VH-VL binders against q2ft37. Designs and how they scored, part 6

Target 1, 241 residues: q2ft37
Amino acid sequence: MGHHLKRVVSPKSWGIPRKTDKFVTKTSPGPHNKNALPIVVWARDQMGIVRNMKEAKHVLREREIIVNGRPVRHPDMGIGIFDIVSIPKSGKHYRILRDKKGRHVTIPIDEDAASSRLVKITNKTIVKGGRIQLNLRDGSNVLTDKQYKSGDSIVLSLKEGQKNEIIDHFPFQPGNMAMIIGGKHSGVVGRIIEHIPVPGSLPNRVILKDESSGESFETIDEYVVMVGRESPAIDRWGIEE

## First folded at step 13 (VH-VL)

Design n1
Fold by OpenDDE, fold request of step 20:
Structure n1 (fold): chain C 241 residues (1-241), chain A 120 residues (1-120), chain B 111 residues (1-111)
Amino acid sequence: as target 1 above (241 residues)
Amino acid sequence: QVQLVQSGAEVKKPGASVKVSCKASGYTFRGYYMHWVRQAPGQGLEWVGWINPKSGGTFYAQKFRGRVTMTRDTSISTAYMELSRLRSDDTAVYYCAREYDFWRGYMDYWGRGTLVTVSS
Amino acid sequence: QAVLTQPPSVSGAPGQRVTISCTGSSSNIGAGYDVHWYQQLPGTAPKLLIYGNSNRPSGVPDRFSGSKSGTSASLAITGLQAEDEADYYCQSYDSSLSGYVFGGGTQLTVL
């Protein structure tokens, strides 16, 4: 399979100009999905911190870019929502989000915020030995002996010595704070007011209320990520219109 | 040659706002982070924040959060720093400085500075 | 008040060797962040003197050298010249403050 795709058919979520070069890097299988943003596209086209693939490969060889606590080795590695991108030698840290148009947005964050990442639990699998494997939205998984529910969010440590330890948990329930990560209300942070199960194959409905504006929003389970309890656990959301 | 041309000196009263400009030339403006650093009279250097001219992303020192806003106009290769709710201790020369190496975080070219005086 | 500590002043005669220290902590220099040095002549903007602990930009004489060890860095100037009279600042990054930090500056006087 090719390592490139035609730039004109690149995912809209990348938010890059499509009528420049003929080809663009194709995201390798791995974290998130086929629409994940390749790290080289992030660095070159979004951030402008490298000029070309040669430079990108150079900085990757030098382990200049860390994603979720691991050095990036390949330019086609995909990044996505809630990933933490760090430039350790210069102290720059970023959280990846999506704006109202579904485009990847890079938000600078503090050191403390970069020491952990938020991730949604999609489902669970019981593995040999009776332990529970949490399958996460980004395609990764973690093992735990504690009980969590699908739809909940967990906070994973990125600190050396305690990598991938669950350091916090945000249950999917009314009264807790959540962020909408898809649809027309992408980027909205609000308190869950009601969860409305829908019989059949249709998505369940979720009603959120923005505490600042008082406005209510309706979305589906898939687009809801818990981001706190009484208050959001993260300080900066950085969603631009 | 790389040049950073800053706006002229400003005199403001406490509580007012000031917006300093920095016009870049001699290099690709969108390809390098721009920092702002200030220096009070007879004092040392103090980092204010940086902006990525390509993405518009900004990051401010904790001390200035809520009072500083950094922006850019890529069409004219100009960076802006606005500081609000000015106090007497904001009196300083404000420098824009290009970050040459994104990966190491040093500043290779500096503007000549803009003196901002805050007095009653 | 400065996060990185420098002596307020140093002096030397022409031709001598002088050293300017920059003392940090485990959250900046000791954490592995690079130290950079700037020279500021009277009435002028700072100029990059040393980057990445020990590298000289083009145009900087080899009389200037930088080093880093542990939680401290040092700028050495050999063959001191009258034109070296200036303020010198070290710069790094501090993880506890989530920001770039400077030393308090050192005024170098050539006697």
Scores: ipSAE 0.917, ipTM 0.961, lowest interface PAE 0.5, mean pLDDT 94
Fold by OpenDDE, look of step 14:
Structure n1 (fold): chain C 241 residues (1-241), chain A 120 residues (1-120), chain B 111 residues (1-111)
Amino acid sequence: as target 1 above (241 residues)
Amino acid sequence: QVQLVQSGAEVKKPGASVKVSCKASGYTFRGYYMHWVRQAPGQGLEWVGWINPKSGGTFYAQKFRGRVTMTRDTSISTAYMELSRLRSDDTAVYYCAREYDFWRGYMDYWGRGTLVTVSS
Amino acid sequence: QAVLTQPPSVSGAPGQRVTISCTGSSSNIGAGYDVHWYQQLPGTAPKLLIYGNSNRPSGVPDRFSGSKSGTSASLAITGLQAEDEADYYCQSYDSSLSGYVFGGGTQLTVL
C-alpha cells in the first residue's frame, strides 16, 4: 500500500481541490478512519501554513504541531472531528469539526477550549483488575472506574498533569443535545427525541429535533455524538452553531 | 515588495460601525495570516485579532468579541476589519499587519494605519 | 495597563548602550512564548525590530539585540544614534488572555 492517493479519489470530507496535483498524501492507519484528514493536507491544503511536504516534515520534526496533547511526528497522521490541534509557540489552537457538507472544518478556539476534547464512547472492555476500558471513536482508549455507556460522550483533559482525565460526561439519552457527524444531516446540532434499537445488523435509529428550525429528522447511532445536556457544551468551547 | 495599503481615515458617531480595508500586494495573500492592531492616540499597541486569508478562520481578542468581524476577499487580496457599536474609546489608528511566521507569531510588515475617530 | 511591563522612558547619549526591559509573567514570557520587538518612529507604523527573542530581520543593524530569560526580555541598543529615538514595544502571547499582548511601550530619547 502506497503513501499516495490520487487526488481525484480523495475523500470528499477533505474538502480539497482535486484538479491540481495528481497525488495527495494518504492517511496512515491510526486515529479515526481512512477518511481522516492527513495532517499535511490540513496544514498545506486547508490552512495554507506550509507550502509543501518538505516544509511540513520540517515543522513536524520541530514538534510545532500538537494534536490532542501529543506532538505530531508523521505527515500522514490523520485528524478528525473534535480533535484539538495546537500550535503552542504561537498560541494558536483549533478544533476540527464537520460542516453541513460533511467536510472537515477548522475552528479557531481559545486556550481554555483547547485544554479539553470531546470524544464518543464506542464500546467498553473490562480489563484485569475490574477496571473499565472505554474504547473511543477516534481509536484511542481510556481506563476508568466509573460507569459510562456506549454512545455517551466524554470530555478528556489535555492539560499537563491531567492528560486523559475525564472531566465531563454527556449521556446518550432523550433530551440531551447531539451533533450529527455523518449523512445528510451532518453538522446539525439537535436534541435527542427517541432512540430506536433495531434488531439485527441494521444500525439503530435516532430521532432528533433541530431546535433552531423545529424540524425532526432521523439518523443512525454512528452519526450521533453527544455534545451537551440541556444545552450544547460546544457553545462554551467557542464554537458557533 | 510587500505592501499593505489601508483605507482612509474615518469619522464615526458612537453606536455606528466602521469597516477598514487592507489591500496586500507583493506576496501570496492566502499564505500569511493577517493581524489587526490598534493604537489609541498617545497610547500603546493593542492586538485586536487575526484572520487566515486562506480558510477565512478568525480569532479575536476577548475584549473585541461580539463587536469585531474580520473578513477577506482573496480575489483582490484584501482584508477587512469591521468594528461595530463604536465608542469614543475606539478612537485609534488601526493597523493591519502580516504574520510572516505562523509558528512564532510575529508581524513583519505593517500598513500605514487607518485613523478611526469616534465622536459625537 | 499592559500585560507586559516596560519602562515608560529611557534615555542615552549618542554612542552609549541602553537597555529596555520587558517584564512578563508565567502566562506569557515565562510560559515559553517568544518575545518580539517593534520600533515605532514618530508618526509612523511599527516596524519589526527583533523576532524570536534575539533574531534580527534584514536591514536591522547588529547594534540591536534581544534576549530573554525567565519571565523577562530585554532589548539592547549599542552605539546609540539619533535616529534610534522612537517608541519600542515588546510583544508576546498570553495564555491566560488567549491573545497576543504588547508591552506598554518605551520612549527612547537620545540626548
Scores: ipSAE 0.914, ipTM 0.959, lowest interface PAE 0.5, mean pLDDT 94
Fold by ESMFold2, fold request of step 20:
Structure n1 (fold): chain C 241 residues (1-241), chain A 120 residues (1-120), chain B 111 residues (1-111)
Amino acid sequence: as target 1 above (241 residues)
Amino acid sequence: QVQLVQSGAEVKKPGASVKVSCKASGYTFRGYYMHWVRQAPGQGLEWVGWINPKSGGTFYAQKFRGRVTMTRDTSISTAYMELSRLRSDDTAVYYCAREYDFWRGYMDYWGRGTLVTVSS
Amino acid sequence: QAVLTQPPSVSGAPGQRVTISCTGSSSNIGAGYDVHWYQQLPGTAPKLLIYGNSNRPSGVPDRFSGSKSGTSASLAITGLQAEDEADYYCQSYDSSLSGYVFGGGTQLTVL
C-alpha cells in the first residue's frame, strides 16, 4: 500500500479512470482526508493544467494555486466538496462539487462566488476561556461566541482582512435546503422534512423531499449538508440538478 | 505548427442563434484553454469567455451569460461558441484564441475570425 | 468604454521611438494583474506581442518592449518601421468584472 494507492483501488469520488495508470497519489494528512482528492490529481488528471508531477511541484512552489484562501504547498494535499480553488494571477476560480454518481466535479465561478465557502459543522467543543470551537467537516475549525448546532452549515469569508468570519448560517431544520453528499442519493438537492434522532451510536435518519421530482427519500445525517434556507440554494452555490 | 481553423461567415436575423466552430491542430487540444474574443466593426476587442477542453468547464463574461454556450468535441479537436437571441450589436468578428499559459492568462495564437452579421 | 484606457492614436517617423500607454485601476493593473500586448495588422487577427508585462515571445523584434508600474503599463517601440503600422491592444484581468479586459486600442501611424 505504500504512499500511493493503485489506480484500481482509488476512490470513485476522484473521477479518474481506474484503468489508465498503475498508481495514484495517496492523500497526506489535512482537510477532507476522507474521500479527499489530491491537488495533483485534480490539476493533472481532471483539469489538464499541469502535465506531470514535476510541473505540479513547480507550480505549487510558486504558490499559484490557492485553496480556501491558502496556498497549497504539497501535491498530495487533498481537496473536497465545496472547496474553493483559485488561480489568482489569471483570475480563474472554481468550486468543487459532486455529481449524482458521487464523483468530484469542478465548477468555474466568478470572483464574488469565490470570496466565501460553505462548510458543515460536525461538532463543537469548549476551549480555553470557555469559548466555543466549531469543528468543521473539512477538518478545519473556527471560534465563535454565537450558538450554532452540529449539522448546521456556515458560510466563511475568504476576503482579505475578513478571512474565516462567519457571514451566513443555514440551520439544520425542516423546510431548509440540503444537498446529499453520500450514499444512494448523492448529488440530490432536497428540503428537510424531518430529522429522526436515533439513540446511541447509530446514524440519525433524515427525511427529505427531492426538489426536482417531488418524491421523499431517507438518508443519514452524515450525508446531509445544509446549502440554504427557504431561498433557492442552487442560485448561490451553482448546484445543478 | 499550430492552426486554428474557424467556420465561415454567417448572416443571421435578430432573435436567431449562431454556432461558430474552431478546429485546432498542431498541439494537444485538451492541454490548453480556448478563449473566444469578438471585435465589432470599427471597435476594439471584447472577451466573451473560455472553455477548458479537458474538463468541458466554461466561464463567460457577465454580458453574455444566459446567451452564450461554449462546447467542444475532443475527438475532432474542435471548440464551439453558440450565441442565442442575436441582436444587431452582436455583429462582429468572433475569434477563437489559445491560452498558452493557464497561470498568466494570455492568448498566444488566434484563429482568423468568423464574421457574424446580424441584420433585419 | 474600455476598462483600460489607451490613447486612440499615436504617430512617429521611421526610426523614431513611440510609447503607448495603458491606464487601468485598482481592480486590474493596480491589483497586480499582468498586462499583455497584442498587435493587429490591418485585416488580420491579433498577434501576441508582449506577455507578463515585459516578456517578448520568440519572433518579436527586441525593439518592442513593455513595462508596468502602479496602475499603468507601457509599450515602447524603437526604430519605427513602416510594418509597425497597426492597432495595439493591452489586456489584463479585472477582479470587479471577473473577466479579461482589453484596452480600447491605439492606432499607430508611421509617417
Scores: ipSAE 0.857, ipTM 0.945, lowest interface PAE 0.7, mean pLDDT 88
Fold by OpenDDE, fold request of step 20:
Structure n1 (fold): chain C 241 residues (1-241), chain A 120 residues (1-120), chain B 111 residues (1-111)
Amino acid sequence: as target 1 above (241 residues)
Amino acid sequence: QVQLVQSGAEVKKPGASVKVSCKASGYTFRGYYMHWVRQAPGQGLEWVGWINPKSGGTFYAQKFRGRVTMTRDTSISTAYMELSRLRSDDTAVYYCAREYDFWRGYMDYWGRGTLVTVSS
Amino acid sequence: QAVLTQPPSVSGAPGQRVTISCTGSSSNIGAGYDVHWYQQLPGTAPKLLIYGNSNRPSGVPDRFSGSKSGTSASLAITGLQAEDEADYYCQSYDSSLSGYVFGGGTQLTVL
């Protein structure tokens, strides 16, 4: 497959102008999905820290960009919500979030905040030896001996020597804070009010309340990511609406 | 040539707010981070924060969080720094400075500075 | 109060060599962050003098040189001239503070 797609059909979630250049980089298969934000699009179109693909490739060769503790090697690597992007040599760290319009936004964060990342547990698999493999929303997985539930969020360490250790856990339950990451209410952060199981193959319903506006939203389990307990654990600093 | 033209000197009372502007020219405004650095009289340089003019993203020194707001108007290539709840120790020359190399974090061009005096 | 430590003052005669030290810690220079140097002439804004530990911007004479080792950096000025009289600041990043940091500055006097 080609490495480019027409800009006019690029995902709205990328939040980039569509009527500028004819083509834009297509995300390679990997983390999140094929509609994840390519790192070069992030760097060039969102951040403006590179001017073109040539510059992007140069900085990638120099290992200037680290995502979730790993150097980025390819310009079409996709990044998505809750990913941590670090620029080690300049001490700049970013968390990828979504705004209330469902667009990827880049939030500068502290060094400490950049030492971990949030990820949703999609499902669990018991592996040989009796350990539990947590299959995560971004396509990755981690092994653990502790019990977690599908729908819960875990916080993984990105610190050297502690990479991928589970350092925190946000249960999927009423009363805890969550973010909607899909559908028409993408970007909304609110407290789970009610979880409504639906018989059959239909997705379960979740009611969230935005405590800042008082507005209630209904979504499905798949689009809900726990982001905290009493308060959100994610930094919303610098988000423009 | 690159130029950073800052607004004029300000005199403020304690508790007030000040907003300093920095108009950039001679380069693509959205392509370079803008830093703010202050210098109290007879003292050294102190980093306040930076803004990405393209995205609007900001990052402030811990000391100034909750009290400083950096913004930009890309249509006129101007960066702004607003400091609220001013106190006497905020008296300083405030500089805007362009970060040439995003990857290394140094400032290659500086404004001439804006003196902000906070006095009763 | 400055995170990076510089001598408050240094002096030298014209033509001499002077060095200005910048001492950091494991959370800044020692963590591998680059050190940059700025020259501030009296009554003026700082000017970039050295970037990336040892690189000179265009227009900066080769008599200015920078180096970094361990948790410290150094600015060397050879062939000292009267116009070199200024304040010099080192700058880096500190991970513990999550911010850019400067040295306290060194006043260079040309005798």
Scores: ipSAE 0.917, ipTM 0.962, lowest interface PAE 0.5, mean pLDDT 94

